# VH-VL binders against BTB/POZ domain-containing protein At4g08455: the designs that were tried, part 20

Target 1, 243 residues: BTB/POZ domain-containing protein At4g08455, of Arabidopsis thaliana (Mouse-ear cress) (q6dbn1)
Amino acid sequence: MRCISCREEYLPRNAGTCKECYVEAGETEEELKREIDDLKAKVAFLRLSSSLDHGTSSTSRSFTDVVLIASEDNAGSPPIPAHKSVLVSRSPVFKAMLENEMEESLSGTIKISDVSYDALRTFVYYLYTAEACLDEQMACDLLVMSEKYQVKHLKSYCERFLVTKLSPDNSLMTYAFAHQHNAKHVLDAALSQIVENMDKLTKREEYMELVEKDPRLIVEIYEAYLSKQVNTAAGGTSTSKTS
Key: E = the ipSAE of ESMFold2; O = the ipSAE of OpenDDE; V2 = 0.75 times the mean of E and O plus 0.25 times the DockQ between their complexes.

## First folded at step 13 (VH-VL; framework fv_socazolimab)

Design W4 (from V3 with heavy chain F102W; at its last look DockQ between E and O 0.48; V2 from the best seeds 0.56)
Fold by ESMFold2, look of step 13:
Structure W4 (fold): chain C 243 residues (1-243), chain A 121 residues (1-121), chain B 109 residues (1-109)
Amino acid sequence: as target 1 above (243 residues)
Amino acid sequence: EVQLVESGAEVKKPGSSVKVSCKASGGTFSSYTISWVRQAPGQGLEWMGRIIPIFGTAKYAQKFQGRVTITADESTSTAYMELSSLRSEDTAVYYCARSPLWYFKHGFDYWGQGTTVTVSS
Amino acid sequence: QSALTQPASVSGSLGQSVTISCTGTSSDVGGHNYVSWYQQHPGKAPNLMIYDVSKRSGVSNRFSGSKSGNTASLTISGLQAEDEADYYCSSYTSSSKWVFGGGTKLTVL
């Protein structure tokens, strides 16, 4: 019998498709389910903004009423025009900033000192579209911004990307980075990498540097390592007897 | 777009110290390692040391241990290299160079323009 | 720390290929160490061309890296006049420190 998809031969129990085609179709289905869930989250994110804007009948999205400036660029970057209603709807931090009589609300200018123009532009574009093109640097930059401005969907998106770039070589620095920026998904993935490579990583100078930075992070690593060892030992090896 | 901008050229007397700055822009400073690499006239590249700003810790080449201090200030995204007890042999161009955390063992993807330090009696 | 050994100079004719070697030890090249390659034109900062055995984004496909045992190699095919420069290898050692090779001057004939 031949597989209907790839025409390869299969055993009598394989029900008309080979194992490779069946597994491949199942993997594709899971990928599509994740993509649908991601799209649903993006739609919910955008719809929440629309719902919150219902009460501002005089607001027009065609006319911007606030400007964001990336202050890190000493060469003078172009200002990024935006709508207060969009910023407030997407970010509790912008909501607090712009709904009170603060300097930013009155001046119509928000200065952001710790970002490049490209990162700020991409961040604002995300607030309007729920889309961002990522590379490793942009993912780090947007992760930090998403934590600062509490844009949780973007934070999750950046974390997912960074987890794909995780390796044993970068796991110690990634762990410290994730801890500093409250990136729990990246933190957990880095911790797992460290535990899996504990025997090699504890011999590196970077490990001793992490001890120097914050011994409490080392306690977390060892507690995770010991928990893995206890679970593995509970599955115990039976002493084989001579047969 | 990542850019490293170093402080200006310096002329120093033997026995003194020099401190060179390296301001990073166009990225998240806590996601970098910063190294200092020097090049004497007509000579090759020589790694001096590095700092990992997320740890706040530095390591140095054995040749420079005791004479070099590398620090970083995350609030200004700036790294510093201070070399003490200067000799004429320390006349060189001093580069800062970045290694990002996701490829930190793979090389230096962005370099400063170089700071010329001249040690003259 | 130990330095990596490169030939002082290498030459090739336009359109030919050249290979620059970088020899070290098991602690700086031969283990699981990554070797990177830099091109430096006169008066300019070094430019990363190869990280590990992979070409940096935006670098011509004429540049390739390889490694065998304690020796890494940079190969430049289809030599062009603008390839004339100094070339350096570097690695991150098992002592968690960087080292550079002495450099190789490439002359295009």
Scores: ipSAE 0.710, ipTM 0.855, lowest interface PAE 1.3, mean pLDDT 83
Fold by OpenDDE, look of step 13:
Structure W4 (fold): chain C 243 residues (1-243), chain A 121 residues (1-121), chain B 109 residues (1-109)
Amino acid sequence: as target 1 above (243 residues)
Amino acid sequence: EVQLVESGAEVKKPGSSVKVSCKASGGTFSSYTISWVRQAPGQGLEWMGRIIPIFGTAKYAQKFQGRVTITADESTSTAYMELSSLRSEDTAVYYCARSPLWYFKHGFDYWGQGTTVTVSS
Amino acid sequence: QSALTQPASVSGSLGQSVTISCTGTSSDVGGHNYVSWYQQHPGKAPNLMIYDVSKRSGVSNRFSGSKSGNTASLTISGLQAEDEADYYCSSYTSSSKWVFGGGTKLTVL
């Protein structure tokens, strides 16, 4: 029989497609599914909470233009203009800040501490577009900001990026960073890298520093390591009994 | 803009100690490592040590082991370098330098303006 | 730890290319790609030029980095008057420390 997709001859046991085309189709399907999910998430993030429909007239007047300023120490950085409505829709923290009679709401100025102008600009841009050009530093900065301001979509975006940048060399530091900023996906990925490279990483000075700083993290690493070893041992015994 | 602002110039006597501060702004302090590098007049750069604020742990060059203490205060985003038992040879400009935590091994992307420490009798 | 070895001085004419070498050991320059280059003008703090042997840090494409064995090299093409400065190489070490080269004074003729 000829494959419907590639027109190559395949053994009649396969349902209309060759094994290769079937696998490729499956991979494509999975990729498309991921893309669809990502798009859905983006659309959901960008949707302005229609909560404007609830008739409380008083909330509409409060969503005027606001400016964000990067740290007092950056006296030379221009303020970043934004819309309160956008900020409120994207961040529960901004919502809380701007819906109450806090100084930020009254002044129309939000001071953001411990952030660079570029990071803040990128952050604000993301709130409008769900897009950001990331490098490792920007991803970390935005991750921290996303955690602080509870922008879950951005946090996930940053974590996914950082996971792709994981290596044995940066895994220990990334692991510590992930713990500090509650970045679970990054933490899990970093832990996996550490466990896979335990023989090398335990000999590094960074490992010893981690031991000194937070032995609890070391315990977690070893627990994960042991778990992996046990599972590997169990899988090896099951294959030997079937021969 | 990322800035490292160091404390002012110091004049010290031999045998005394000096403590230099480096305040970081324009970034998340915990996402960086801070190194101290000194430069004697007409000489090259000399790495003294580094601290990882997130760990609170410091490592020192062997030459300065026992005389230098590097600390960091995350609440103020400030790193400190204390050098004890000062000698005339310690007369130098002292720089703090930043390295991103995830690629701190790549180098020092931002530097302080330097603090001149003069040790004279 | 002994400083990385750099030539004390190099010179070049305007528009020419110059190369500065940085020689270490297998425990530093030869052991990994964590080599960086810094430019320092008189009375100023050093500026990062190259990291990871060959990656530019916001500098002109006239600056390039390479490594062979235990020797890293900084090449400056199309030499300009403003390039006159001290250049330092640096490497991470196997002991999780940093080491600098002795520095090279570049003179533009």
Scores: ipSAE 0.454, ipTM 0.760, lowest interface PAE 1.8, mean pLDDT 88
ESMFold2 (binder alone), look of step 13: mean pLDDT 88; pTM 0.916

Design W5 (from V3 with light chain N33K S94D; at its last look DockQ between E and O 0.56; V2 from the best seeds 0.66)
Fold by OpenDDE, look of step 13:
Formats: sequence, structure tokens, C-alpha cells
Structure W5 (fold): chain C 243 residues (1-243), chain A 121 residues (1-121), chain B 109 residues (1-109)
Amino acid sequence: as target 1 above (243 residues)
Amino acid sequence: EVQLVESGAEVKKPGSSVKVSCKASGGTFSSYTISWVRQAPGQGLEWMGRIIPIFGTAKYAQKFQGRVTITADESTSTAYMELSSLRSEDTAVYYCARSPLFYFKHGFDYWGQGTTVTVSS
Amino acid sequence: QSALTQPASVSGSLGQSVTISCTGTSSDVGGHKYVSWYQQHPGKAPNLMIYDVSKRSGVSNRFSGSKSGNTASLTISGLQAEDEADYYCSSYTDSSKWVFGGGTKLTVL
């Protein structure tokens, strides 16, 4: 029989497509599914919470223009203009800040500490577009900001990026960083990387520093390592009984 | 803009100690390592040690082991370098330098302005 | 830790190319790609020029880095007067420390 997709001859046991085309189709389907999910998430993030429709007159006055300023130490950085409505819709923290009679609401100025101008600019841009050009440092900075301001969509975006940059060499530091900033996906990925490379990483100075600083993290690493070993051992015994 | 601002110049007597501060601004302090590098007059750069603020752990060059203490305060985004038992040979400009935590192997991307420490009788 | 070995001085004419070498060991320059280069003008803090052996840190394409074995090299093409400075190499070590080269004074003739 000829494959419907590639027209190559395949064994009649296959349902209309060759094995290769079937696998490719499956991979494509999975990729499309991921893309669709990502797009849905983006659309959801960009949707301005319709809660503006609730007629309470007091909320309308609160959605005026605001400026964000990077840390006081950046005396030379220009303020970044934004809309309160956008900030409020994207961040529960900004919502809390701007809906109350806090100084930020009154002054129309939000001071953001411990952030570079570029990071802040990128952050604000993301709130409007759900897009950011990330490098490793920017991803870290935005991750921290996303955690602080509870921008979940951005946090996930940063975590996914950081996971793609994970290597044995940076896994220990990434693991510690992920713990500090409650980055669960990064943490899990880093832990997996550490466990897979335990023989090498335990010999590094960074490992010893981690042991000294936070032995709890070391315990977690070993627990994960042991779990993996046990599972591997159990899987090996099941295959030997069927022969 | 990322800045490392160091404390002012110091004049010290032999046998005394000096503590230099380095305040980091414009970034997440926990995502960086801070190194101290000194330069004697007319000499090259000499790495003294580094701290990982997130770990609170420091490593030192062998030459300075036992005399140097590097600390960091995450709450103030400030790193400190204390050098004890000062000698005339310790007269130098002391720099703090930043390296990204995950990519610290890339090198020192930002430097402080330097602190001049003069050790004289 | 012994400093990485650099020539004390190099010179070149305007528009020419010069190369500065940085020789270490298998535990530093030869062991990994964690070599960086710094430019320092008199009275100023060092400025990162090259990292990861060959990656430019916001500097002109006239600056390039390479490595062969235990020796890293900084090449400056099309020498300009402003290139006159001290250049330092640095490497991460297997002991999770940093080491600097002795520095090279570049004179533009």
C-alpha cells in the first residue's frame, strides 16, 4: 500500500500511513496543540478584565495614567508611562496598590525598587503585548518582578525560557534561585538536571557551598536522586520477569 | 542603569582593618555574584574573592585567605569587603565587580568606581 | 593562584591589527570557555570587552576573541587611538575562582 502522505510503499499492517508519516503527524499535532494553548493563554492575559462594567463610579477615576520609575538610585532614568487600567488588569498587586488610597494611586507614580530601567521597560511592554525578548538575565529579572507583582503569565513565560537554558553547569545555581523565587517549573527542571548529573555536580565547589548554606536543599536533591534510583531498579526487575 | 557604588577613600595604619562597601542598584541582587578585585599602583588586576549573595558564601584567593572577609546584605543590596592586618602592600584601588549568577562565568559585566585604600605609617 | 600570562606590552600603528595572548593551564583557560577580556583606561575601572572567549559585550566588531588550547587571544583590528589602554584577560578556574592575567599595555603608534 502507498502512504497517503508520502506515497511511499508501506506494509499493509499500517492504517493508511507509513510509520514515519504517522509519527510526524503526531508530532505536528502536539506542536499545534501547544501553540493553541499558548495563544489561548496570551489572549486571556491580554483581555482587559471586563470588571470595568461594574458601574461603581469610583473605579473609573482610578484608571488614569501612571508612571513607573525604576529605583531611586537610577536618578537618570526616564519614567515609563502606563495606564492604570492595564496595570490593574494584569497584576493583582497593582490592582491593590492603585485601588486603594495609597501614595501610588494619589501621585500617579509607582516606584519599582531593585530593577533596571531596561527590565522595567520590558516588563511594562509585556503587560501590554505579552511579548518580550529575553536573554538569561532579563528572564531572571522579569521572573523576580513577575513574582513580586503576581503576573503569572509572565512568570510562566520566564520559567519556560530559563528551562531551555538549563545545563549541568548552571543547574545548582538555578535550583537555588528557583527556590528563592518560588519558580516551581524551573526548580523541577533544575532538580532533574542535578539528579541526572549527580556524579559530576557533587564534586563541584558550588555544591559544597550549597551544602554549607542550605542543607535542606541537599536533602531534597538526595531524596529526588533516591527516588529515581528506586524507580529505575523497579523497572529493571519487571522486564526480567517477562523473559 | 545598573550601578555599583563603592564607599569613599580610606587611609589606614599598618595592622589595622578596612571595610569597603559596594551598593548595587538597577538589578536583582540575588541574581548576581559580587567579586572584589584590587589594583595596586601601576600593577595589574588581582582577584581577591567573591560572594554569592543567595548562598551567603564567599570564596577567596589563596593569597588573601584568612585576612579577607566578604559579606553581603540582600536587604540593602550591598556587598562588603573587609581586609585585616593591613600592610603597605595593600595600598591599592579596590573594585567590586558584578557577575550574573547563572552566567557568572561570562565575567564581570559591571564594576564599581573603585575605592582607594592607602596604608601608611 | 598564578596569574595568567600576558605580554607586558604590545604596539601597533593606526589601522593595523594587534593580538594579545593570554596563556593559562588546563584548569583555567584550557579547561573551559570562561575567558573574558577587559579594557582599562588610566584612572578608570575595567570594562568588559569579550566574554565566553569570543562573545562581544557591546563593543565594536574590531574586537574579537579566540582560544586555542591553553591560550586565549584578543585581536583588535583597525587600531584606533582610543584603543590605547591596558587589557586584561580573566578566566574562571576549576576551583570556582577567578584569575586575571598580568595585563598588557597597548600602545597605538
Scores: ipSAE 0.673, ipTM 0.850, lowest interface PAE 1.0, mean pLDDT 88
Fold by ESMFold2, look of step 13:
Structure W5 (fold): chain C 243 residues (1-243), chain A 121 residues (1-121), chain B 109 residues (1-109)
Amino acid sequence: as target 1 above (243 residues)
Amino acid sequence: EVQLVESGAEVKKPGSSVKVSCKASGGTFSSYTISWVRQAPGQGLEWMGRIIPIFGTAKYAQKFQGRVTITADESTSTAYMELSSLRSEDTAVYYCARSPLFYFKHGFDYWGQGTTVTVSS
Amino acid sequence: QSALTQPASVSGSLGQSVTISCTGTSSDVGGHKYVSWYQQHPGKAPNLMIYDVSKRSGVSNRFSGSKSGNTASLTISGLQAEDEADYYCSSYTDSSKWVFGGGTKLTVL
């Protein structure tokens, strides 16, 4: 008997499917069931979030119990109403802030410095929906916010976006930015861009400026470059016995 | 709201120095560069230099090398330009302007309102 | 004094098209260099209109950029009275410095 899925011989215990293919089919079914459950949970959450106001309604009707304010836009920026339960479930930092006797817990107001109203609004929207429309600048803003408030899901989302926007022209500055903001996936991708374009980039003034900023970053670049050269030599040559 | 807000107008005597500030808001300061561009009365735009805040390093136009110092303070999101040994020819409007990291070579997308510096006896 | 050469002035009638040139070298305009264009009204800061032949978001479709060899061009179609301003080109050079053109005064007749 041959398995209809993998075409390998098997004992006749299963009707046309070998043990390995039967186990793989069961694993795929369980993965799909998990995905369906996750989508159900996401849909239920979105229905709950549809009870939120559009920013013009009374906060008493929307059941919001906290507001966030972008300090950078002190003139004319409206407060953003939110739910403490959402904030604390998405962020350990908001949990510590709102569950202790800090000013924010008492006042019901969270002031966020060095952020635009639009970035803060997009950040809060992400906490409710797991979605955001990104451009390169918004992704940088949200990545920094997600690191500050320890929102790992958003940080990963921003990193995946920024990786797709890397080029040789922006790689040196992006490398320093990613290092400063602990963005490992962006850092690794920028490093690869630098190594692949080493001959051009080491001649640029920005490279010498990076040396001045932090020589340890340069050590990392050269270690990656040398490792690539060793791998290329090993992959491209038949090593003879060395004396 | 992205804004670059410069310090107020100044009147200076020849031989003195001026330091203009540029407070950036509505963005991540480490994700762009800051340049200083001046414009004398009835004249064109003249790039003076720039700083890359994520590096903390500056580069200057040859004409201003030795007289200009550009710095940045990431904790306050503020850039500074200091021009020394002032001459009457330095009477101009001084702009700060930013260039985003991912479009670094594509120009200046936001500008300060301009700071008028007048150098007279 | 400026590294980039622009005509001192250009003029056009309402509804007409005009083109402003910006000529440099292979180290500042040619090749893979990015050329940007700014509009400046009297008493105002410059405003970025075009970066590397692409129109900045929110800028009217009447503004377009192009480049051939060492010359970049800004074309303004359907001239309106509000287009009367000074226009500057700029680039980031091989020496890692910005340069501006001398500026062009556009007069709408």
Scores: ipSAE 0.716, ipTM 0.854, lowest interface PAE 1.2, mean pLDDT 83
ESMFold2 (binder alone), look of step 13: mean pLDDT 90; pTM 0.929

## First folded at step 14 (VH-VL; framework fv_socazolimab)

Design X1 (from W1 with heavy chain T33M; at its last look DockQ between E and O 0.68; V2 from the best seeds 0.72)
Fold by ESMFold2, look of step 14:
Structure X1 (fold): chain C 243 residues (1-243), chain A 121 residues (1-121), chain B 109 residues (1-109)
Amino acid sequence: as target 1 above (243 residues)
Amino acid sequence: EVQLVESGAEVKKPGSSVKVSCKASGGTFSSYMISWVRQAPGQGLEWMGRIIPIFGTAKYAQKFQGRVTITADESTSTAYMELSSLRSEDTAVYYCARSPLFYFKHGFDYWGQGTTVTVSS
Amino acid sequence: QSALTQPASVSGSLGQSVTISCTGTSSDVGGHNYVSWYQQHPGKAPNLMIYDVSKRSGVSNRFSGSKSGNTASLTISGLQAEDEADYYCSSYTDSSKWVFGGGTKLTVL
């Protein structure tokens, strides 16, 4: 018998991992839990109040010095007060905008078109907390915003979420979406789905529409497919062993 | 707030064309497709076609092939449907509706308010 | 003309249950195809209620969908006056097109 973790031989009466590795895993888990708790305490200490916090007093938005506004053509959206220091520290784009002599720095107002108030509010909250409640639409909205404002941490978070929602049905459109928005992890996952389901997907109308959009994307798909075929054909014949 | 706002009602003569707009707000335009669905007075829903903005390509129901053109402008988040060679039978309410990218086969989760097009002499 | 067959009307009393059928083919309702249900009140746009036998968020638990073979069904339990409306089924077909049923007028007695 071999231990699953350390690969050491052991008697078959051990449950797939040796006693020493099982005890070590338990000790490592406890150390990690303590480290996580310590990091949470440090984060709580460093966290600034978000403009989205709802206190019992209007002073809960203490010392904000900039306002973000969703959609220039909708007059009903509430402004979102924020701190320039938070925006600058989280986004090179806001840094360039607010630390240099640009229109937004002079006015103290950042107008963001093509987003809902809810998406902008969630985006700002993430800049303060690194937390957001996602669904598929919110993840798409925040991914696009995170690419525009170069908030890499949020982009990665949205990508991880969208990968969990990927299916063969949506893989062709997701591939194009990920390509357009430079979402590398979503792109790779969609490509894998397409290659694994090539026979089914090449019969779909959406496949021909992708060909019409950009044949270079089709070249990428076929190159990935050919690499899989080459690896499958070559993978079992490189040894000089008894088989 | 996801919203689809269509252009206003139109009165047209037979043989002319109509172009209806559908302005999308509150979402990422490249993350869904837009369909056009019409409903004649007292009748059911009839799918006309759709566009996938991320592809920039459209597909139409056979009944409307050659008469309908569906386009999208990503810079304004607006889809358009143009129906040519109008007949009195084209008198209907024209809806735009969206299908999100990640579950587009599940149907139309948001609809425009509808645009009444009346074709009369 | 619709590609999916629905009864023209159904009726039920307050508190009863009704079922609306939607019959198509293996290319639109059958197999692994998705069937969606919409409610439309007079003068209003359709509202998505059910997709692929799942209830849309915010829709009452009284609405449920099911599918067997080439027939999908919408069941409304505990009928209320507000349920009086037209109901449409739809599917995204194997040919990458949407089709709708002809609609069913639900009358709450």
Scores: ipSAE 0.665, ipTM 0.841, lowest interface PAE 1.6, mean pLDDT 84
Fold by OpenDDE, look of step 14:
Structure X1 (fold): chain C 243 residues (1-243), chain A 121 residues (1-121), chain B 109 residues (1-109)
Amino acid sequence: as target 1 above (243 residues)
Amino acid sequence: EVQLVESGAEVKKPGSSVKVSCKASGGTFSSYMISWVRQAPGQGLEWMGRIIPIFGTAKYAQKFQGRVTITADESTSTAYMELSSLRSEDTAVYYCARSPLFYFKHGFDYWGQGTTVTVSS
Amino acid sequence: QSALTQPASVSGSLGQSVTISCTGTSSDVGGHNYVSWYQQHPGKAPNLMIYDVSKRSGVSNRFSGSKSGNTASLTISGLQAEDEADYYCSSYTDSSKWVFGGGTKLTVL
């Protein structure tokens, strides 16, 4: 039979499509599904601010009523203008800050500690657009900010990015970082990477540093490792009984 | 703007100790490795050691092992380097430098202004 | 740890190209791409020029990095007077430490 998609001859077992085209179609479907889900999430995140038809493009300085400042010590960083309504809609922490007639609400100035101007700018931009250009460092900075200000959508975005940047070389550090900042998805991914590379990673100096810092994390790693070993052993015994 | 601000110049006697501070601003301190690098007059850069703040542990170059202590305070985003048993050969500019923790390929992306330590009798 | 090996000095004429080599071992330069290059002018802190062997850190496209085996190279094309400086290579090591090259003084003629 000829495949409907690629027109190549294939064995009749696959309902009009060859195995390769079927797999490719499945992969495409999964990718599209992910994209749709991401778009839905983005739309949902942006709808919370429905009253401000702020077109996607320009953080229009028009009618801003609050400014964010990156650091008290850096008197030289320009303030970033924003709208209280946007901040409140995107972050329960900002909501709490601005609704309780705190100094920030009265002054119209929010001081953000331990963040670079670029990170803060990107953060604010994200609150308006749900878009950010990330590198590894920006992702880390925004992850921390998202955790602090409870911007879940941004946190998830940063975690997903960081997961794609995981390697054996950074897995131990990433694991520790994820614990520190309650980044569950990154933590799980890092743990998986560590478990897959235990033979190599246990010989690294960073491993010993982690042992010294928090031996509980090492226990967690080994628990995960053992669990994987047990599951692999159990799966191997089931295949041998059917032959 | 990301900045590393080091403590001021020091003049020390042989056999004494010096402690230099490096305050980091404009980033997540726990996402960086802080290194100390020194440069003697007319000489090259010499890596002394590094600390990973999230681990709280430091590694040192063999040359300085036993004489150097690197620490970090996450609450103040400040790293410290203490060098003991000072010698005339320790006269140098001491730099702190930042390296991203998750992307070592970036190397040392930011440097302090340097602290001059002079060891003289 | 032994310093990475750089030539002590290189020179080039205005508009020409020069290459600075940095030779290490399989445990540093040859083992991964954690190689960076720094420019240092007199009395100033080093400035990151190249990271990840070949990525530029906000510097002119006249600066380029490469690696072959245990040797990394910094090439500066179209030499300008302001390029006169000391250049250092650096590498992370398998022992979770950093190492610098001995430095190269570039003179622009």
Scores: ipSAE 0.813, ipTM 0.917, lowest interface PAE 0.6, mean pLDDT 89
ESMFold2 (binder alone), look of step 14: mean pLDDT 89; pTM 0.922

